# VHH binders against a5wdp0, part 5

Target 1, 213 residues: a5wdp0
Amino acid sequence: MNKHNKSADALSLYLVTDSALCADKGLIETVLAAIDGGVTLVQLRDKHASDEALYTTACELKEAIAGRVPLVINDKVQIAHKAKLDGAHIGQGDLSVKQARNILGHDAWLGLSINTLAQLQQTHHHHLDLLDYVGLGPVFATATKQDHAEPIGLEGLSTLSKASVLPTVAIGGINHANARQVYQTGCHGIAVVSAICAADDPKQAAELLIAQR

## First folded at step 1 (VHH)

Design v3 (framework vhh_vobarilizumab_d1)
Fold by ESMFold2-Fast, scan of step 1:
Structure v3 (fold): chain B 213 residues (1-213), chain A 123 residues (1-123)
Amino acid sequence: as target 1 above (213 residues)
Amino acid sequence: EVQLVESGGGLVQPGGSLRLSCAASGFTFSRYAMAWYRQAPGKGRELVAGITSGGSTSYADSVKGRFTISRDNAKNTLYLQMNSLRPEDTAVYYCAAKYPWGLDTRYSEYDYWGQGTLVTVSS
């Protein structure tokens, strides 16, 4: 039924970008090296950038990736539409799933962050036909200064992954030391930031991560 | 659509008090960590105060003991009570929301921002 043959395998190694961590190596260079290493989907995330700067970066990154893997954007659905990206990933209570789908059209990727069974059940009830996947997390505690988000842990991830009708990608605190355990919970993929963006060799980092699957 | 609308800014004398409000809509407010940031002319944005979904608070050293952050989940509103105001508190104050279940929670940055409200402390 997928008009663009969307596969859950595209979630296998999901890279979320960080412009600051990529500054020395270059964002585009880091992303292309990561794709060479086995990254299967890229989310452009830059909370510092203006919408205009983010649009420019989205266009440049899309051109550089040249259709090798899907490129989605964090939250900025209008930029995804304007830049003709492959889709977007949105959070809870933000732009409605229906509004996001209407802006993106029926063929674009659309993901939603989920942290609880209740949110997952609401998604199944109201949005099942509108979403391509859900992001589950945070799995592990992070070094976020004032974010007291309770991690769901491997047990919580396993429970949510098994309960999900939609493909799942696990998120939050995932790196090469814990990737194997995360894959073993039954999620379709893992989403990483610093494990690749802060790596001296992003291609090797991606190879080591996907090898844990 | 996520919206954060600040109000309560204005001109106050040194030593005075002001209460800022941030009306939130388009998301489940009670689930979000909320913060007040400020930006003075020629300076970057700095965190003033933060409050988690559970109600735990944190403050910048420059405002500890003078400012109080609070939230009313029934009204989807964030507050900043500012006491003993100083000329150096002059800034545009921004309301910000951080979703703890985003794809990467290691960042201290906030996901959504209001347009800001100007606070001027001057005689």
Scores: ipSAE 0.000, ipTM 0.122, lowest interface PAE 16.6, mean pLDDT 84

Design v4 (framework vhh_vobarilizumab_d1)
Fold by ESMFold2-Fast, scan of step 1:
Structure v4 (fold): chain B 213 residues (1-213), chain A 123 residues (1-123)
Amino acid sequence: as target 1 above (213 residues)
Amino acid sequence: EVQLVESGGGLVQPGGSLRLSCAASGSIFSSYAMAWYRQAPGKGRELVAGISSGGSTSYADSVKGRFTISRDNAKNTLYLQMNSLRPEDTAVYYCARVEVYWDSGEYRTFDYWGQGTLVTVSS
């Protein structure tokens, strides 16, 4: 259940879904197991789904989660509004931050992807009062995030995390082998995809990740 | 390094008004969230009011409707307008720059604190 006072603790272990990686076990089953293992926030992401299919999935996932953790959607703020989700996460090339906040209302979670110090400075000057957190990445090169943005690395992540006045979540190539190093940069949380979605045991995968904090 | 210098404290009668100012120097004031804290004798510091770089505000329940936080980025100055003052508002008031601000009371890191200004509300 979303409120005016949002805790950065909700960012501690952030799951971004991948419907293809979850197909064998089921998306809902994977998400619920991950929440049981310590996931604190879920972002529904399915880049190949139609808006209608994504809306249906959002409604089903919201019902299954039943308010245990916030549920946000990747980019599709209109679907977040229509399905009454807890919020959205948007990128630099997407809908205006102001327009997203207007659609979602003042209580909803709103996050923005940041790849550079210049983007962070723009956010501080223009959008600080509209966003709840920023996503920093990609940290590591990975097939999980197939854009051509260059990895920022641990040093870049540390620099951006220290410079941010908003809570930060690191994303991109994060798994159990590197999660501790990522947490040590000073970010508030980590966002993972394949580390949980492709795991044989999503609950155990989540437990192992949050234990690195 | 940032320097924060508070001013405007003093003795005032119950029901009176007072305006505190905080002059900031050093780092970029306009990109940071700012807050006012207070500390009464024998008590810990408590959040009074916060303001983001964009102007979004938060207040402690005890001061809502009576106090107003504001900022002037051109002057690198933070203000606290205090109206309808009560004896329980008596405290040293501190200006703080914060690393993170997302809701009332959820400050994670304070980079700098001012030296404080004493407010005494007494008949």
Scores: ipSAE 0.000, ipTM 0.117, lowest interface PAE 17.6, mean pLDDT 81

Design v5 (framework vhh_vobarilizumab_d1)
Fold by ESMFold2-Fast, scan of step 1:
Structure v5 (fold): chain B 213 residues (1-213), chain A 123 residues (1-123)
Amino acid sequence: as target 1 above (213 residues)
Amino acid sequence: EVQLVESGGGLVQPGGSLRLSCAASGFTFSYYAMAWYRQAPGKGRELVAGITSGGDTSYADSVKGRFTISRDNAKNTLYLQMNSLRPEDTAVYYCAADIGSYLEWLSPTFDYWGQGTLVTVSS
């Protein structure tokens, strides 16, 4: 049916925050420097923060960003609604896509993590009109086993990105050494964490990443 | 910056035991998954054991039942208890932090890896 009227260009360089990595430079300072360097969308992520602390941080980040780029939150759709953020990104096994859309309303950004072709096909059949983009990954592994799916690799990313009707952003293990190859798969953008949050100069880190597009 | 400092390596006889430690600083240790990797002479680095922020563990098949990974969040320290050591376990052992577990995983940059600690298993 009707697809959302949001620009896929917003996915070009997607920053996912890590509060601990940003602590020395300041989270807000890191995010603003990254936006100055070419970051096109920011996801607030802090998996151990209380909802109260996360709401406070969301409000502070929203004010500081001042509409320069969309600001979404990881998983916490109620906080996105309460803080009047631009949207949320959810994973498999979190809130249902329909419940998230109902909370956020029709105009908010909503993204979903996809790890397999089967998940992508389910998304196409049931959620196509509810989502603005899908996050594909993890692309690369450090060979550690955790609570997440097997890495899809560059070939897997290319296959999923070509199969997707929705705009795609590649996620997982992406850094300055591999960003060019990731962009070359045909995804609409890349999502990074430590490549910017752990960088000595977040602005230059962002500039170097977007230059690979 | 993120810093990881390994200790506890040394020379041990086959069948012996060693406990490796990794002191972490520059990040909120309890939030992140941690891992031990090793590199034997002439070989690439391989994952030995991983532990999530929630304490779930994983092991390479070659070390299952012999090695135990654990963490002490109060001390910002990662451990690897190595039992029934074999000559094939001879390697430099590296501590690694997995800072972006689902969206960005550890890059093998200097700041995300310790300097390593040598374990030699021989008579």
Scores: ipSAE 0.011, ipTM 0.198, lowest interface PAE 9.4, mean pLDDT 83

Design v6 (framework vhh_vobarilizumab_d1)
Fold by ESMFold2-Fast, scan of step 1:
Structure v6 (fold): chain B 213 residues (1-213), chain A 124 residues (1-124)
Amino acid sequence: as target 1 above (213 residues)
Amino acid sequence: EVQLVESGGGLVQPGGSLRLSCAASGFTFSSYDMAWYRQAPGKGRELVAGIYSGGSTSYADSVKGRFTISRDNAKNTLYLQMNSLRPEDTAVYYCARTYTYEFGDKTYEHFDYWGQGTLVTVSS
């Protein structure tokens, strides 16, 4: 995808996959039903898959989606490049934003996870030309002590969404019961996992979520 | 229709043991991360223990070494073995279906369904 063709509307209903949650219905079947229901962007995420298995799945998903919505991958920018995906979403890890952009090229989608105002300010100062959006969260998460996680809540999301110069997508614990409140914070979109991947009818689940925007 | 039904709660003396069970239906149990959390009178909900679909487990510091979470995918059942019970373990215990999402360098758990709860009283 050409960078000038990117729209914040693509963030409106962002599906993050989970292969285990989709096992009964099939990953590809779930994704296609979700797109039929209004999903606007798909992130392939499978934390436990090997790089080889992820590459295979990425190629299969890309073929099935057939350009209807952007398909990005979680963290694995080399796989995004090799499989000719639309881009990647990265965290605050070792791979720098600059390195990710260099691997993906200037046309690919590149998103970055942001948890704090300090991280957002660093992004504004150093990475505005390199990123297409930021993912804000987690919004609703009950962390174990081992995860050392701290959810930002609706108030934190509202603060970060208003402060962001880049398009924002809210991530973490979002479902049909809270999606409306999340959209009302001023973010450009919501990223969901179990709300669609675990639904009996992924198409209907997507329709109900996007209708809350 | 997702259903989670807890059982096994009751009155037990300090130092005693209880085993809680959660019967799950309406979804592919083996594909989901599951958790136990509890709520004591006048307190917020506390995550007690989690078990991932792949079998790895996590525990709150307050119960680590005393409680053991396990699952039987063939029976669609989640268990919590509670040993060396203390008065402060008194709470309603809830079975929850969870989703784990990685954000940045951390992993977060979200509870999307939970049962009606089972009361555990550690007294006398």
Scores: ipSAE 0.006, ipTM 0.274, lowest interface PAE 9.9, mean pLDDT 85

Design v7 (framework vhh_vobarilizumab_d1)
Fold by ESMFold2-Fast, scan of step 1:
Structure v7 (fold): chain B 213 residues (1-213), chain A 128 residues (1-128)
Amino acid sequence: as target 1 above (213 residues)
Amino acid sequence: EVQLVESGGGLVQPGGSLRLSCAASGFIFSSYAMAWYRQAPGKGRELVAGITRGGSTSYADSVKGRFTISRDNAKNTLYLQMNSLRPEDTAVYYCAAETSPYSELLYRGLTPEDYDYWGQGTLVTVSS
């Protein structure tokens, strides 16, 4: 029961994984160090992994994290269900919000990527009771997360965060140099990839990021 | 592609011993709970023995004290050492990998439907 308490505080420092960026230090080691540093939620993301490899990694991460923070998966809601993860984060395309909620059940985390005000308004009208948060971005241009969407910028992020009735997480190109400005837009949290996954010291990287809040 | 290939089955006399092996490929073997199931003619599949990622073991009451399950993570191989074999041990023996390696239900017995990956089976016949 308690593992499904969905506080907006869980969005404060959101880590999205990148297996290639974590290869030298180890994915599990990087994630655990980041949690020690203040990461509040982890999203397993590997768009190029097979479903079998992704499932194996999900199970390993779940065991290693041991309930310290929620663990969700990018897009693959069936793997979230199968591996008994805390939930999933989905994009605008493949699986509908209603289908994802049906597969995950009532208590699981479910997040949705939003790039435009029109998408946010559609979400408010049709999916408000089905989603726990929205991910807003990409804020800045990035090579790490291949969203194929135009950057919304700090002004765009501020506009969307203020318009959202759901908790918001900003994502896309966020690092130590810009995290403070991102937090200051009024979003509930920031989601980072390379700022932690490519860091020499993932624990210290997480500590420095959460200190900007 | 996940593959589980059993070997070591054969004909053995009552009271004899046999060692089954299961060669695993296509997944990170050390991250999965593994099990041996068997199916006798005209019966459903039943759990024989299970082993967790950490090496904790469980056994069906009918084989407890006679069979030993073990794993060699360096060789990606699961073993079943069968001692004091009885005619009622005659069955096709199947290797299985749990889709959720963290299931605590191994000690309470998972059903065959809870395992996503199965081997082809190896026949063990205990007869004079």
Scores: ipSAE 0.000, ipTM 0.092, lowest interface PAE 21.0, mean pLDDT 83

Design v8 (framework vhh_vobarilizumab_d1)
Fold by ESMFold2-Fast, scan of step 1:
Structure v8 (fold): chain B 213 residues (1-213), chain A 123 residues (1-123)
Amino acid sequence: as target 1 above (213 residues)
Amino acid sequence: EVQLVESGGGLVQPGGSLRLSCAASGFTFSDNAMAWYRQAPGKGRELVAGISSGGSTSYADSVKGRFTISRDNAKNTLYLQMNSLRPEDTAVYYCAKDLPWTYGSYEGDYDYWGQGTLVTVSS
């Protein structure tokens, strides 16, 4: 069951930012173009930024988006609260789901990364009423490095998506060439990074991705 | 800018102990999950141990009961206490900001890695 006023449709095309990949066109410009192309939710992620710089970027990005789509932050629940963002996405072993919900309040988006069936079962047992969705992956090996988390593959994604009571968004190596196969697994949405952030035309990239749904 | 600097590696005999340290800067250390990874020659990187911002820990099955991850938020330092070392523990050990189950890690790029510290377990 979705939280009141939240729709699984918001997960349809989920953009995770990468400031380095957006540098040539600008982060805000890239995000706004992507939203124009059909992005339904944005997660601010910047692994190179200080917390102070990340807070500033969060405030600027929130102002630019102007409520068109939800804006959440990777991991930094305190920044989400301080900047009045729409929520956060957290990983396994990060700030506890209960602590994150307490900081964000009952109306904020809260997502959790899942890699295994055991993690999904723990989530169903303990956190079903606290989370709005789960992120599943990595689906595919990525071009960034070979030293990544073991990919779950399309079959693993299909298994987890079918087992999930919560809405699911798939992530990891997803692009226009494989997006249709990912959507066909039964997930509610796809999350992309380089497919939009590294694209010459982020608006067109978003249009091509959402068209595969 | 985020920086992670590992230290404490060296040569040790099987059954020996080492303590690795990771000095972190450029972010609010206390708000972040931290992890230790390792990479042996001819193998991919593997998660050895993780610790959440709240202090919850996780370990690879190969190191459970032998390794202990801990953090000192006042010093912005992550530790890995390695006991009962085995030849198969020989690897370069890396400190990482955030755990591999965040969205960025799902794209095959883990948050910041340090330069690594070499641990050799040999007689």
Scores: ipSAE 0.000, ipTM 0.195, lowest interface PAE 10.5, mean pLDDT 83

Design z1 (framework vhh_7z1x_3)
Fold by ESMFold2-Fast, scan of step 1:
Structure z1 (fold): chain B 213 residues (1-213), chain A 126 residues (1-126)
Amino acid sequence: as target 1 above (213 residues)
Amino acid sequence: QVQLVETGGGLVQPGGSLRLSCTASGFTFSDYYMNWVRQAPGKGLEWLSGISSSGSTISYADSVKGRFTISRDNAKNTLYLQMNSLQPDDTAVYFCARDTEYYDELTGYSHAFDIWGQGTQVTVSS
């Protein structure tokens, strides 16, 4: 049987949430407006929330989205399972991929962050049948303090996207000014944070981004 | 210094039992997911079991499920592996490994094995 019937089109405009950037407008309100504007997948990410608070937010957000687009969670695979979300996105770690798939079951979305060709090669070798897509980045420079990932750039993104047998979504510093160039590398979609979460009009922001595809 | 030290290995006959311990120092043990991994002679690394920081979530490889039990004592900074019904194929060096969560602003949190013990030898032979 077909283990996955998920379309790569779901990666076209991928929203990663940031609770602080959405505080003034409300997280749920921002997400719903973004979906109205063309967001095709949502990843709930809140780096400061407790597991209990994150579970509550996941349940509320799932109810509000009402199946319009997939809702996945950053790293918290057990919350994805408990809240009956559509899946999870996890960071680099071979054992975490196997553990995540075991917890989520075979039908859930599972994505993995990739920063290097070596990591992509390891993924093809060990985890190809376990993942639905890979996230490639950071594309552009980031201001992270810990475990700085080298920006891969447009050239690096193009190389990784062409090398990947899994659907790809590009992430990291993507906004209205560079989205067209990112889509032109051949990735299946773009993942954005502040371009939508910090926008005065999240619906219009989403419309402008997806129009660059 | 950040360190993991495995003890409890040795020679045991088929069908026997051993309990491995891994003592952590130099970091807050109760904040980390922990794993047991082994390497048999001439083979690669095989993941065996993992346990969440609180001990509430536990997973096993199919090769050891029902025979091995992972546990932890956060007050003692110690990870355990109870090994029952040992077989010659269980002969390996056994390592404990810290699963670390690191933050990347764009992709969120990520996991990796960043601290490994020196290993303890388990030999199952008649």
Scores: ipSAE 0.007, ipTM 0.120, lowest interface PAE 10.3, mean pLDDT 84

Design z2 (framework vhh_7z1x_3)
Fold by ESMFold2-Fast, scan of step 1:
Structure z2 (fold): chain B 213 residues (1-213), chain A 125 residues (1-125)
Amino acid sequence: as target 1 above (213 residues)
Amino acid sequence: QVQLVETGGGLVQPGGSLRLSCTASGFTFSSYAMNWVRQAPGKGLEWLSGISGSGGSTSYADSVKGRFTISRDNAKNTLYLQMNSLQPDDTAVYFCAKDRSWYDILSGEYYFDYWGQGTQVTVSS
């Protein structure tokens, strides 16, 4: 069954995939090793894939994970529905929260990216009953900043996390060097990309990250 | 032009086996999930099995699980269905169907881009 108990504990160590970073080891192999190491939720993200390729990857990844942790998809809520994934995570410029919930149904996970206090307040006013969590970030600057919102930093993360009535997961530039500080802000979990996808040993990388909680 | 052509059907006795083939052209075969669907006389369509583009993931309907095996040869642009322990109620026209990128929720139904012409399987003595 794809349905999972929707508790904040599922956000504890959130893996967002990057197909290019996983290419050498294999995407499925990387994800399964990460789950063995303590990853609690997986988001399939591939901005360059066609919808057809993304659907194929979603079905393969769902089968391999075999219900061990929730599997959600970045933005493509119709693919989540068709592939019977556990849900989706959407951004500010994407499909509306209400439309996404309508497509996914009541039981699916639905997350929304938040960068500012104003966005969080709008979410509280209009979407509180429709979302399962919010993603807060980017926390830190990344090497690829040209398309990023301004980093919110640890103080910004602490402020947004405390203001949120929904469970929070922090994302953006999080790695082994800063994970403990991020967990200490009071967010429910951390979302990582390269800290696991680019690691020589994804299982060990996950173990070291969750140990900081 | 996308084309799907099924072959391998025929008359078989109960307990027998058949291997269906579907030859695809007009698209990048390895990039799409493929499905087998059947229609028995006087009945609606029944989805039987699906396989991912790489062949790494497969799914089966309960009615055929353990008896039918889906596979593909991407070098030959060919989809297969190995059917074992055939029963009289397996009598149907069998269709190869190319998957779409998403489910059409406006009509409330699962939709395939393209279907083959079908191949008849008859299980009778």
Scores: ipSAE 0.000, ipTM 0.096, lowest interface PAE 20.1, mean pLDDT 83

Design z3 (framework vhh_7z1x_3)
Fold by ESMFold2-Fast, scan of step 1:
Structure z3 (fold): chain B 213 residues (1-213), chain A 125 residues (1-125)
Amino acid sequence: as target 1 above (213 residues)
Amino acid sequence: QVQLVETGGGLVQPGGSLRLSCTASGFTFDDYAMNWVRQAPGKGLEWLSGISWNSGSISYADSVKGRFTISRDNAKNTLYLQMNSLQPDDTAVYFCAKDSGYELFGSYDYGMDVWGQGTQVTVSS
């Protein structure tokens, strides 16, 4: 992919991997089936893996995807750089946006998780020229992502999406039952984990999700 | 002035331990990978270990795996090398070195643009 021509359409159906949920079907097999079903961007996330194992997985996944969609990594910007991935997604916390951009370079995708209006306002003031999108959530309570952030709900998502000057992707508890309502808030895309990774048929799951856009 | 200063070298007996420190100034320490490199008498430079800016990725040369531990304290602008089970062939001048950028990492050869003056480690009876 031409990284100079980043489009918000790449956020339309965003898959975040969970290696435990993909273990039985195979991670690479799950991702490729999901892309066949309409996934437009993949984030490699494996909180249990060592950096060495994560690097190996990143290289294998990049090779398998073969440029069909962008591949980014959760938090580990140095692995994104070393493995020549398309970018990274970072959370609130230890890693600074400026440091991440410096490591990834000008052309890579860089996303940031936003949970509150205050965080979004800080992003607009300090990081607008450094980020390609923001991830908004968690929208709904979820067992897939174990964090202490309060769910923002559909109303909170709508408020943040309308306030954002950066492209937005919604994440947290999103599945086939609520995806249409999430798209209706005005976000550019949805990010899903278990809706695809835990599905018996990841290709069909992706098709059903993107059809609601 | 961009500067790296190593301390902690000295004379130790075989099987002993030393902890080297490298204090950085004049650049944003937590933006760069850092390396330890040594030069034994009459030999070329040998890369020993590298650590990413956030300590998320660490690599070692086979000669020191399991014996040496690299770490960093970004709040103190300091890089460390804990050396255990020292052997006579570990005798060398030890340098800390700043990576020139984000082009090289891990077990790959490092491009280094700033070097300390070195600290002498001698392992003998």
Scores: ipSAE 0.000, ipTM 0.081, lowest interface PAE 22.9, mean pLDDT 83

Design z4 (framework vhh_7z1x_3)
Fold by ESMFold2-Fast, scan of step 1:
Structure z4 (fold): chain B 213 residues (1-213), chain A 125 residues (1-125)
Amino acid sequence: as target 1 above (213 residues)
Amino acid sequence: QVQLVETGGGLVQPGGSLRLSCTASGFTFSSYSMNWVRQAPGKGLEWLSGISSSGSYTSYADSVKGRFTISRDNAKNTLYLQMNSLQPDDTAVYFCARDLGPRYFGKWSYTLDYWGQGTQVTVSS
């Protein structure tokens, strides 16, 4: 259930989970500490989990968060619907924005990854009324070898953020060392993974990141 | 002073062809990726095509792929858009735009910093 106003403020500090990076401290424990530190929205992401395992994790995470911040899922809109999550974030893959909105209903959060001006323009033309925000990135080069998108950089991020009619959240290689520069581009928020999930103290990591806003 | 000037627009029948040109001055043209974008009446900007500084790499929006061809002549400081099989929904003001490129990490080909005044294309039966 989405109990939060769909304010751009919900994008201020966006946590994307990584189960492997959270394994030692526990996923739920990491997420709750991060929310205590100032995280404003959580995306459950686990590319290697089965749909059944994701559904179980989504339900447990939803119960633990208890409506404190929106909880969305990466790509799996049917799981978002079944688990009654707050929404989903989708990429430029096979899933249609229209199909995602039909499954989630009018009130759910729906975000879309944007890597180029062409993708942003298609979004403005065809999906403006269907999306709540766009995710812009990757901003910086990431350590993962599965990232096939070229980094857009701070100037690319600034250009896309200024061109966007929808609220924007920046993602890709963002950490405490560069968060201030990212916020300065005019995006509504930043999305982080390892900066919180790999931190020794996820609460302190979140506090340090949101302080750069 | 950076300047981009588009020419070659006009009135054309459906199924017709036009070639747009963009003449650049005030910067080293061969050092920059270039783009074509358009704005139809009452609509936002639509990116159409991009070309690398050398001309070796091109990209196209799905709406124009197979119908439009981007090219450049660095010796003449000129960017081109060959438009074939024109349809009424191609009616728009067409702009050329210079890529600034990313300043931090990696490369993004479509960070636009300077735009021309545009050239009107009207496809009418």
Scores: ipSAE 0.000, ipTM 0.100, lowest interface PAE 20.8, mean pLDDT 83

